# VHH binders against F-box protein At1g11810: the designs that were tried, part 5

Target 1, 377 residues: F-box protein At1g11810, of Arabidopsis thaliana (Mouse-ear cress) (q9sa94)
Amino acid sequence: MTTTMSTLPVVLVDEILARVPITSLRSLRSTCKKWEASSKTNLVGGKATARKSSHVGFILIGDKICSMKLDLNGGDDFVDTSVNQVSAFDGFAISQLFHCDGLLFCISNNHYSNYTLMVCNMYLGETRLIQNRSLFESYQNFCSYAFGYDSSKNRNHKILRNNSVSGGYEIYSLKSDSWKDLNVDLEKSIHLWRLGSVSLKGNAYFRVIKVIEEGVWEYNLLCFDFTRESFGKLLSLPFESLGDEGEGIMVISCVRDDHLAVLYQRDTLGIWISTEIEPNKVSWREFLQVDLATLDGFPDVFIAGRFIVDEEKQVVVVFGQETELDLNHGNAFIFGRDGYFTSFTVGDAPPEDFTSYVPSLVSLQIDKTGKRKARDD
Below, E stands for the ipSAE of ESMFold2; O stands for the ipSAE of OpenDDE; V2 stands for 0.75 times the mean of E and O plus 0.25 times the DockQ between their complexes.

## First folded at step 1 (VHH)

Design b2 (framework vhh_lunsekimig_d3; at its last look DockQ between E and O 0.07; V2 from the best seeds 0.00; counts 0 for: pae E 11.4 > 2, unsure alone 59.2 < 65, SAP .689 > .668, placed apart)
Fold by ESMFold2, look of step 2:
Structure b2 (fold): chain B 377 residues (1-377), chain A 123 residues (1-123)
Amino acid sequence: as target 1 above (377 residues)
Amino acid sequence: EVQLVESGGGVVQPGGSLRLSCAASGSIFSINALYWYRQAAGIERELIASIYSGGSTNYVDSVKGRFTISRDNSENTMYLQMNSLRAEDTGLYYCAAKTGYRYFGSPTEFDYWGQGTLVTVSS
């Protein structure tokens, strides 16, 4: 059940990555990292005016996973997009999507008996069904999840689960193919339920709510360290949310695999990028501030969802949570400096989530003794 | 909390028609997707139709061309028009909703279910 061709055949993974062979993807990845590092070292601040910025990943539209390529061009036609449903996930109603180390962790809701938890290597065409614990099946709708890995030589990938009803924590290890209860020491005033997480360099970052007193709370940021299997201390945010109870929107995202970005929306839309981020330390720089009321042609109702930062183009792409039937506006918005704004449409329903993707050679197959095979990059 | 209430079920002969309604109420600002599920006796619930806030629809092959899902935002109600009913369509019909990024900025909220309305197709 852990590895089967019928769930995610390798030929369907090629459909997503048909543009680059496996050996070329490894070479391209290494070359792109060298090129990017060299360009930053050599450049004072410029690049070719018409140079293309590309974001590749998976987007959740309705309950279907689609591959997405988003090209941000310089010049007249600033944005191009392509979105294709991934047929390998036909038959699954995906509700949540996480990315870490080139692997997708997906939660599929079957709504009658239990949730299906799976980890997929789309590049290798491998799928691993994660064994659920029977005691938690009826409460899966109330769980918060995180996906990451420890610092071991071959990276043991792990899933953290918090049941917001019971307050209990569990951690799953891909290496041991097993869950264990995890005793964590968090203040009772800190709540993770109904909050998403993002993975950065193997650790997970949660937006959390800290309750100060009844009816008074604020957003905070918290890291789960998958090596120590413990939470760090609350990390400072670059904005104040106290007094905004239920009106402010905080969203987090990753930038270039090495930084966290945070978006906060009230009457303005603010985006900050971390300059340092560790389990117990964070520093921020401002990236963009937008007064939404000053944007001509901006929709009357806008609630920010997942977002993508493009540092090269100095823009942010924000997927909106559509609340209107009016189709005059797209479901994705690009904000830039000096009041720059445009919109476009992805898919035939509002996107519910997006994660970037980098191909991986990590094997999900279990050795004959129940241990995960080691893979060389 | 979102509350969903189905109605319109009943007994009908093969080849007949029924229209199911799903009224949504509660503290909800938007619904990104609405679903109809069907459960036959002794079988898991199966998705049969979906409709998204942008108006896109999807149907399982066994009902395509016979069933039509629609929504009326002014009445906060979703409908399933069922034509050319067959005995195999007998079962409990549930509506379900999935909310977007409105409540506390969550990217995914709970799936909400109605209690079901019974459709019986028999001579």
Scores: ipSAE 0.000, ipTM 0.206, lowest interface PAE 11.4, mean pLDDT 71
Fold by OpenDDE, look of step 2:
Structure b2 (fold): chain B 377 residues (1-377), chain A 123 residues (1-123)
Amino acid sequence: as target 1 above (377 residues)
Amino acid sequence: EVQLVESGGGVVQPGGSLRLSCAASGSIFSINALYWYRQAAGIERELIASIYSGGSTNYVDSVKGRFTISRDNSENTMYLQMNSLRAEDTGLYYCAAKTGYRYFGSPTEFDYWGQGTLVTVSS
């Protein structure tokens, strides 16, 4: 019997699919109908489990979206990193990247003159350009964005945008392919940080600052619920971040798809992971605390940008930039709970975002009736 | 690194006008706010005008109604239109930017300064 791609054992196909780069999944779909079917099945049934041994996702390096595979093996060769530019975004200078449930939401800023909003399904190879209704297109890069989905049966993905000029909110729905005004407001003392919202379980979490008094502020978290289309209560952080004590750097990340992690950098680096998280409630556990001054080789000036928590390896990978060094490369540090410390370089710029990628079957096509094509189950 | 380059300074008579420009390189940083400072001889540098990413502007009282700060995002250039110039407006004018890393998103801001452009108001 001639061995063909279509005659390979299912187990073997599954193994192949588990190992193939995320950017090649689309190509695999084209291999044969069987592989396509298997690919779809694995998406639903747990390919996420096979990739649990590594951190695979999309990152933003400079203005380029890249795929990254990060293996943390320990020992002398602790880190194996593969970074590849995603060609699908050629010609676009990406300023912001969001990920939610296998979809990428990207903002392209072509030299601050043209802004393009796009949603991409990398698995299906679909891209939707979102038409902007705003007259303030020149300010799009300064707006706060969030990407999430509602609790509807097919998970309607939505984009929240805060207009930096008007201060108003609007929401885009993939299903309706339309913007609508959202009548939400925040207290005057609460300010959304425009960058770095993180999607978790369909909701989005913002870093916010709450101004206590002039010159005194603290970090908080704020959830936007895309089902209710409303903000939750301010969520307290597990650290004190009053501005009068010095401004620290706060970064948020997802731990898989279940928890939120927060990084707080001052003289120390602290990592906390949520034990329970809801729009109106959060609890935290400490994961790591490191005195940065005690670490040989840690730069004097480092700005944490993004981080990955590996609970299995009990380490945190922190991506950032050294401000004193005109180094056109991204610096990353690995901190272990046991005191382990090492560094490595990623790309030509610090990774600005990382998201674990799970392929989605959500079609971005709009039918003739203006409705999104149903998700292939 | 953000580079700021001022231009447009010169010698003008009282009551005259000048337009200053500040070109900003914002490839790595998001510019959240831009500022004009000036420094007269023997005097500390003073903030005179601010423009924020949202387009809102602020002025010190001494220049209010005479100076206009604006920004062209497409050209990544900030302007200071100075009208009804006075002798007391003489000084080195600096462009400054409050920036953060483009994608990291932190309230921690970095200050970047231009080299300045000289404005001399003399009869």
Scores: ipSAE 0.009, ipTM 0.278, lowest interface PAE 10.3, mean pLDDT 81
Fold by ESMFold2-Fast, scan of step 1:
Structure b2 (fold): chain B 377 residues (1-377), chain A 123 residues (1-123)
Amino acid sequence: as target 1 above (377 residues)
Amino acid sequence: EVQLVESGGGVVQPGGSLRLSCAASGSIFSINALYWYRQAAGIERELIASIYSGGSTNYVDSVKGRFTISRDNSENTMYLQMNSLRAEDTGLYYCAAKTGYRYFGSPTEFDYWGQGTLVTVSS
């Protein structure tokens, strides 16, 4: 949906890369070149894509952002990973990471009652610090964020924030560089979870709970439409929801940049991919189901996190931790059909977030009228 | 639930050293990250250092190279070793813990805070 590096003349690509900080340049170039290689491989056809799958993105390990490249090779359990810290975020304790339209939105918890918000174009080497409204101590654990853009001809990128305790909503516009309070009509029984919103085609999708009665609630999915600046209807999930206490783990991710996937873990690990996804409608297909108790050699405790779906190889890569006692390193599992699984180490702390990344030419510069200049696709 | 208790604060001269301790009790296996915050008189409480269970650390620029955060998982204790102390390092130092599952769509994350320990750097 955005203009990518591969559409630019070589001279412009080199000029843009020169703006990236020296210590981040290697990681960013590696990520961008891998994306271009993957794109070219797809154009060559099915034989090329069947040989090797490559995934690139940004991963949050502890409070540091790293670039990640993951290659799935032709051998039974052959995986090649490359993880490099992005120095542009030195001095920041990053708590959350979002991606939309080639831009990264990052949240830092450097102040007790304030969060530092920033939007970055890693390809152009541009960063905009977002003017913050102070949050009181009691609110710092209850804010949910979402990142998207409206359907205007020049795309206005926006950040939605709510505070679950106060119930208030506010929206930031990159074009005007300003916040405004937002009066949204959302039922009292619906609560947004702080983590897990995903940007898709300019809109944001949230994991939510709906309280049915005291101590009884269900998981649902909810879309925020950045054009209308309103929530859609609750969207159904392809699994039976838990009635209390969040006994399962639900994670959402993007697939093919135009579909959602959901992961639901209890005693089994299920993955579903949307066949249709709109603000007021969803339909699902099952991708994979794994009975964790039947896996030979699988750890006794596993908490699933963000995941990558590889449809060609019929596997899912799940980032998570193997036990509460073993938080010394970050591990990932690859699950496939017929009880296939393998693992590899990602870093020295549990991964806290991952987002796929495609570079873009969206500018974060603001002109004298207070409006951001940007290129649209 | 997690409880945090700080100790080790006191009065030191400029250029001196001090080690703060933060002892954690309760559901400690749910601790994902531990933080040191500082609150100076009339100034908002700010993050000074962080440490994740896997050993990843982060520091605010003003203390980088002078302060070292560490943890002893066997003792459920976190430390802040403060060297080359300056007058501007004076303040209340708070230990904080992030608990719960902090992965993407995880259901809950909670902060727990200690009572604070006073560090005074004066001649």
Scores: ipSAE 0.118, ipTM 0.554, lowest interface PAE 5.7, mean pLDDT 73
ESMFold2 (binder alone), look of step 2: mean pLDDT 75; pTM 0.743

Design b3 (framework vhh_lunsekimig_d3)
Fold by ESMFold2-Fast, scan of step 1:
Structure b3 (fold): chain B 377 residues (1-377), chain A 120 residues (1-120)
Amino acid sequence: as target 1 above (377 residues)
Amino acid sequence: EVQLVESGGGVVQPGGSLRLSCAASGFTVSSNYLYWYRQAAGIERELIASITSGGSTNYVDSVKGRFTISRDNSENTMYLQMNSLRAEDTGLYYCARLKWGSYYSPFDYWGQGTLVTVSS
């Protein structure tokens, strides 16, 4: 999602935020109001170049979750970057962050504590701590996670977990507040990448590698369908990925509410956006290609991490890591057409993750009958 | 090219201390989940300690309060400080960067192992 809010009037957004304790979400509340205000522009004298593009979401810096706002100008590449730690997560060391349907799913490795799983609706001020099955501390470090929902009325939000040590799959349902084991089959040559699954239209998309032969592999995508509770077919990528380990970096991101983007970095940096994305099929269009070797002043070492696509400005914002010497700086790069690039700083350390965020009225409360509470309750 | 090189193993007496080092190349320790495993003779390899990209640490119960995992980002090296060593701590110690601990790489990397012997 490239916008701050759904099609809600500002007064309704303010009413939603007013239901949340201000001390818990002060930074998010102020940031969301500013994002909404900043996305509204007046074109006086037909000066379209005065229009701003605004991107808002959550960014993970070290183990801290922060709200982020990024404003891009028509005449300048950015005018304002705002990063504020979200106080609701003070005391938690966040290792992974997922967004689906206005809910945040967070995995925390607390100081003096084991892993904690939580789902939050930041705008309603609701948090659900998820009871883990009897897991040993060591096993929690090897789990892959994905967040989504099924097609049932009022959407049953679910968490998929794969423990690569045990090889098993299990699924949690927010509606029943319970875990169950899944019998899911993957071809033995297919390996899920543990980190970086993306939620899209209720389903989750994973980066996977397919081993062709010794030392030869390719990148693919795989969808987990939370309605059928099964994996789809391998989804092809728009670039040649066959090669040896360590040569290419692949990153995925959600664009708008309904499309995937993929970034592939090797000697060039390419970005593609899906034109069609379903659990068993995908088609792609090229968005941007950058020859990194032609960029004067670009760092000798750069590994792309997370990215944001701005289709209006025809640029991509890429967060990444240059060297360990950059540990005190969170540098990001903006790439555009015709060799255009610039940089800016985000926080005191390289970002670990970013997700766009649009609030919702989805309630995390359930009554004793197992029915999810309506937002009016 | 990713490589992990371990050092610091040796023979120590019960109650002694030892510091293991794992020097990384081809990636930076600050941006990865990193692990120490122990393999004793006739026993399956077990996870001893882990450190996340954000610096949070986890330990198996048998070593909590005695072992400390850390990293020095300027040296690109991960450490395992072992205190109050017991005979049961004897084994080959491996450092690892596993695919479930890396956003950037889909492959596992293991060191060659360093032998720790605790004997009177």
Scores: ipSAE 0.014, ipTM 0.377, lowest interface PAE 7.2, mean pLDDT 72

Design b4 (framework vhh_lunsekimig_d3)
Fold by ESMFold2-Fast, scan of step 1:
Structure b4 (fold): chain B 377 residues (1-377), chain A 122 residues (1-122)
Amino acid sequence: as target 1 above (377 residues)
Amino acid sequence: EVQLVESGGGVVQPGGSLRLSCAASGRTFSSYALYWYRQAAGIERELIASISSGGSTNYVDSVKGRFTISRDNSENTMYLQMNSLRAEDTGLYYCATRPYKYSGYLSAFDIWGQGTLVTVSS
């Protein structure tokens, strides 16, 4: 399947253009004819300046990829949201969505214990289907994935996966269009969370559990460095999780494309943002702390799944799974200071994934030797 | 300690029916998604059916229309009704749940039952 920008809503396309620096618009226009008309309007009207409290990206609702715009610029308690299914993915049941460097990495499950892996450049309208190794496909059921790139001049984008049954790791390179085995081991006491990693500055960050003794464990973070092709040391979290017994929920998200945020939900909802984040070190600052028991009208059952931080408005938007009684509503909550909270609906099912989107000039075409074509821009 | 216990497996001829049950002890899972997995000889476990906390169901194509997953939260039990059974349905059937309310694939922290054997033989 070919993914094209024409399948995105016009409002999402305009939002993307508004976020691109004016000085880079001419080089971007060379790759997309549709941008020519839009960029002229944005340059004339000053519309190339993005609104600070406007968020645009892709969201996974059920098994469908949707484009989402969330606009918080309407004043007190005003939320304007638009959600539209991306037709380029029609016919695919998408189970996971990752974003790195303007590229989307999607995993489609055909319900036969098989997976279709694809990398999409929505800006250029390019898609690459990734061939699995000549191994029996049942192994795909046990894989965790991460998406990143190395420090080479043209960025070699890579996919890491592990098989939890065999304990092995392998890595795919977009430049060579090939998989290789990776001789990297984790300490036996460290377990990767099976669902979801976050790409940040080319590396992937995982939620992990460190087992101290049976029944005694703590949450940690772990970075996979795609340049060195190795895991870093455990990164400290800004909250205490020893003795949690699995009752707390930890979620991670990318902020401003260069910082990591962590959400920890138990009796309260806490949000922290990194002040420094590197593969082997992190420091944190508290962003928001909410006592959920003090909120009138907040649901009795809510498990946080994804979140967006808006630093200008000093709020966090949290998507999650609610009670069985509200299954047909995809509700999100906005939390702020001094007990502020409100809700809005994003679809007919709870959202499971969200990725912020930026345009990319990374080509997914391969040369005559099977290597990704180098670009001169 | 929390335990899931499967029952209802057995030997049946092609075209026959079986109903599997999964009972939870030590903790209620009424607010969690529940899953049935199948493991055939020489093949790793595969997801066959799922049911959300709200009752929404999903199936692999090979069993859709033949199998029905359901739950009874008052009895803390999940069921798999299997109709029009085929030789390819032979395997160990496991029920599973997760400590979090997420759809998706296997986790090191999934709670599993011991399995119940289903043999479809003529």
Scores: ipSAE 0.006, ipTM 0.270, lowest interface PAE 10.1, mean pLDDT 70

Design b5 (framework vhh_lunsekimig_d3)
Fold by ESMFold2-Fast, scan of step 1:
Structure b5 (fold): chain B 377 residues (1-377), chain A 122 residues (1-122)
Amino acid sequence: as target 1 above (377 residues)
Amino acid sequence: EVQLVESGGGVVQPGGSLRLSCAASGFTFSDYALYWYRQAAGIERELIASIYSGGSTNYVDSVKGRFTISRDNSENTMYLQMNSLRAEDTGLYYCAKSHYWRGTGYSYMDVWGQGTLVTVSS
């Protein structure tokens, strides 16, 4: 049956088929005739292995969700990119975007403090509108969000929300379709960065500032464990930020669905990837270090916003802006070894977010039976 | 705790003036860059003015010469003086702080005000 999101499923189906090994792709083609024409252009003989550096995700450009395909399998200076606005969100001004387990969590705000929380399965064409608690409606701009799931059978997906004005925390469960208040023990010296957490293996990772004393602070990471419904210990970063005083830029991203990457920009741009990441421990390895002053033709001002790591090509794709007020286009740079860099444009405004995506078969239908079955589990 | 509290919004006729204030607490005000964002009906939230710790300022083209951003480090307050107001200036005005002195994208802001409504009507 045709969905109301017909354009997006076609794009994502092509990406899924491009990622499948040739043997599995041929098997998939025999069972899914509707996708056969699309798969023929993505995979030909041994060239399947050349598709390793293809990235698919969603980006937030201004207030619009767009699907993005980025293909780095050409020569060193070749970038094949495709950006398409997601029509399913027409009429919504999207302010925040999160991804977990193939589901998108979106926040839509209007000009008078009204906002809508929604979880979407783009592959299945399903959307669940989430009931909003009136307590936080007046303070929507002070809320931080995180999206994850617990270790229960079939994964109970959850949303964490805090309000820094009230100091309160609450958690939403997709399974029960309800909010509950949550008591969390978080030191007053720890401040969550209000916009943006990254979902990884069901948990959420926040960038945090730890205040040591007045005017003296450092960057750290903090994990919220959706199974235990509690914060872990502060996680150390692979760079020194004490004395930074807000001059550096720190961004986090997921790599391969099971690792965390951190970007730190000041005079240099450093990228580190976790070798181990759990709620109470982390270890890091350096991926790339770039001296921005040595790059011929690089802009005088560059502010990193989001990034993608490509380990096969040994490059990082960094989305950002070349001036504080650059609203004319979204600039992206690819950085590699030995001073390699190139640029491309993504849309007509700077990207505020990028979320890697895989399709999901998780249903968002609310269980209308009302029966709580005794479980033998 | 860290807070930004806005005031000064209201209803004004075209050509009129308003001064917005943003009172800050819970951080060392003088060390950080501060920003004014505007969200107009049917338009995404946009950065309109910035002021850095050293006093340097930037503006979007549509408000240059009409709006003036300033700060008083002794009072922990940032201001936006709005002159020659136009109907298109109607919107919710937010003050914001980032951890980055040069970061201006929405995702770089770690503290936001609640917003104050400015209505320019004839």
Scores: ipSAE 0.005, ipTM 0.267, lowest interface PAE 10.6, mean pLDDT 71

Design b6 (framework vhh_lunsekimig_d3)
Fold by ESMFold2-Fast, scan of step 1:
Parts: structure tokens; sequence; C-alpha cells
Structure b6 (fold): chain B 377 residues (1-377), chain A 122 residues (1-122)
């Protein structure tokens, strides 16, 4: 075997994935079909029959991927949450989770210090392990990542990585199953937030910090266009974020698979949803504004991490923490109009990530014809 | 330009000492928690030392008593004094900075350095 800096751990990871029971993959496929059926039933029944608002996706609790179904009922403070560990990832420590076009992109670091990049289609039960070209494989776990696809026929799905060691960018193509260095010209005053890029309509959106002058920065939004393989222009936010470092918290999320939402927490918690979102253009509308100081019984300390928008119920579900103490596990809040708020517990640890999920038929398998065509180029 | 720049790495004999520096620019250094990570070949990047905005320090057991983390807010610099170096201390040393709440709750760092290489000859 070809010797690399970390050959044994890679072999152990492959062995572990090969031992995943086929029944587990069938169960995931069945679950995804149920989610699809549930989503279609809501549309067929119309708004009047959709008394229950359901959100389905994958949630990262500690180092474990779990499927989550969140049912928002019209009752007083009534929330029905179902969280189940995804057995296909048993034995893997997952640090990051991305969703694009029905595919999950996961960064895994197991007990053997294997930093494995995976793309999974949970609906089809397919997994592709991605070759790591890094000199120090473990440093991959701390790079900024983004997941998307280009406008080519049948969509070429791609992963962007900011290589913190070399200071450069790399891009992976699922069609060619290969990495290439990317010469990206990004303004030096712009810094990508490492965790939590969001995939939308094939492109990736990053929270960024723009340094105005020493000790003064602002939040902005930046798109990476996977077709052009370049960053777009800086996109404006619907709120003022200029100030001293650490004054506010910005989080982004997808809405209806085609719009971007932004949450900004300071003294208030504001939610805006895009009315138009393109690589070089954005327009916003306000969805919800909550004055946290006016909420009776609301904790003195709360830091928003991830969120879900429910436009039909006119609420936002925010995952975050009230305290750094281990005694507070997995708290989430629902905020609505006129000071409405309630809380519930999700899992046994604070959620680190959440992505909504819509099944697709995008195949991760490389047929013999596809490999031959790639070799001819 | 917002950045963290590590320096002070090099080649030393076992039992030797090195002092690493992390020079920060472009942000309000005094309000941030600061961290030293070590990346060795075939081993995951590990947190070895931390210092809060208030000056409280923490260390992984393998370096406790040998390494000392400190900060100089007037110079916007963090240090790692490494004494009694061992072959297993070889690796890339990274500094990282974040508001303490973002790191503790979400594992998010605002800033990382490019790393500095420490090689302890066996």
Amino acid sequence: as target 1 above (377 residues)
Amino acid sequence: EVQLVESGGGVVQPGGSLRLSCAASGFTFSSYALYWYRQAAGIERELIASISSGGSTNYVDSVKGRFTISRDNSENTMYLQMNSLRAEDTGLYYCAASPEELYSLFGEYDYWGQGTLVTVSS
C-alpha cells in the first residue's frame, strides 16, 4: 500500500463504514420517504388543513448526527420533538454538517484521529468518502468549508475549503473526485467566519467580518459562486452591525430552500428574510423583532446559535445556551409576536448545528462510463 | 488587516526551551480569550493551553508544569513559554482567538493563526 502520513486511521474509517448495517441505510431511506410524504401531504391539503407545522432535518448534538422532527402545534406552549441518532454514523465523531441539493456534507473525526470528509445521500443510502490531500490531515477539521454545485449538466457538486495552513483555497469536484488549488482574490479586510456557511441554490453564503479600521469591524454576507469559482461582492445586511468586536451575534439559515434568513442578537433579537438573493445582490424584509429585556421569565444570559423560521406560525425556533454549565442541556426557544416565547429541551447536549433536509435522487455512485470519460480529459 | 501571527518556533534538543509569540492585530485583543493548539502528524489538533480575558489559565495535563501561557494586552501579544521539551512536543503550534462565549457554546473561533513549527530532535 502507498504510505501516507495517516494511512492506518483511513483504513480503520473505511472498515467502520463498511460495517454499517444495510438495514440502517434502509431505515434512513424509509425515514426520508416519510418526510417527503409528510411534506407533500401538507401541500396537497392546503393551509386550512395544515394545523400542525412540521420541520424535519438533521441536528448535530455533541459529536453525533441525529434526525429531528419538530412539530409546532397550535396548543399553549405545545411542542412535539423527535430526535433519533442516525445509526449509519455510529462510531464517528461529527464536527460539521452541511446540506445542499439533498446531499449532506459531513466532517468526521473518529477515535483513531481520522479526519474524514463525507458526502451522503440519506434518501438513496449512498456515501462517498472524499480523498484528503492535506499534509496534516487533522488540520482539515479546522478549515472553513462550503458546499454547493455548478450550473453544468446534472450539477457538479463541489466543496470549497479555506486552507488555514497555506493561506489559500482548494476546491473539490464530485464529478472528477479530485481537489485543485483555487486562486481566489478576496479583499484583505474580509475574514470568513469558519463555521456555518449555508448552501442556497447551488452557491454558498458566508458570514464575514469586514475590518473597517483597527478594533472596528462589521458583519457582512459573502457569496461563493461554484459555477464561476469566485466570490461575489459584499452583500449588505438589513441591520447596523458596526461597532466594537463581540457586540452582536449573527446567524444565517435557509428558508423554503430558496431564501436566506439572518438573525442578529444584541439587546433585541431580529430576524430578516431575503426577498431577493443572488451572488451580487440581496434585498431583505423584517420577519420578527423581539426585545429580550421585556420578556418575563426569560434568562439573563442567552446566546443564539442556530435557528428555524416558521412563516405559517409566525415564529422562530432558536437553538442556543443559557449558561456554560453542564447542567443545562440542549435548550431551545420559540419566539413569536407580542412577547410570545416558550422553551423546550432538544437532546442531551446543546445542539451544535442543524440543517433542514429535502430528499433528492442525486447519485453519489461513479459508473464505469463516468470514470472513462473523466480519464479521457 | 485582522490576523494572528505566530513566531518563535524552531529546532531544539530534548530538555530545551522555546518561547512562542502570537502577535494580534485588527481586533480588541484585551476582550478576547486566547488559545494555543498543537497539531502533530497523525494526531488531531488539540487545545494545550488557554488564557481568558481576565487572565485565568488552563492547561492539558501533558504540558502542565512545563508550559506557561501569558498575555500582554499593551503589546497585543500572547506567549507560550515551553520548558523541558520532549520529542512528543513536536508539531505545528497555532494560536486562536474568540469571544469566550462563542468558543464555549458553539466551538466557533473568530481568528486563527497560520502556525509555527516546533521540532524537538530525538
Scores: ipSAE 0.000, ipTM 0.245, lowest interface PAE 16.1, mean pLDDT 72

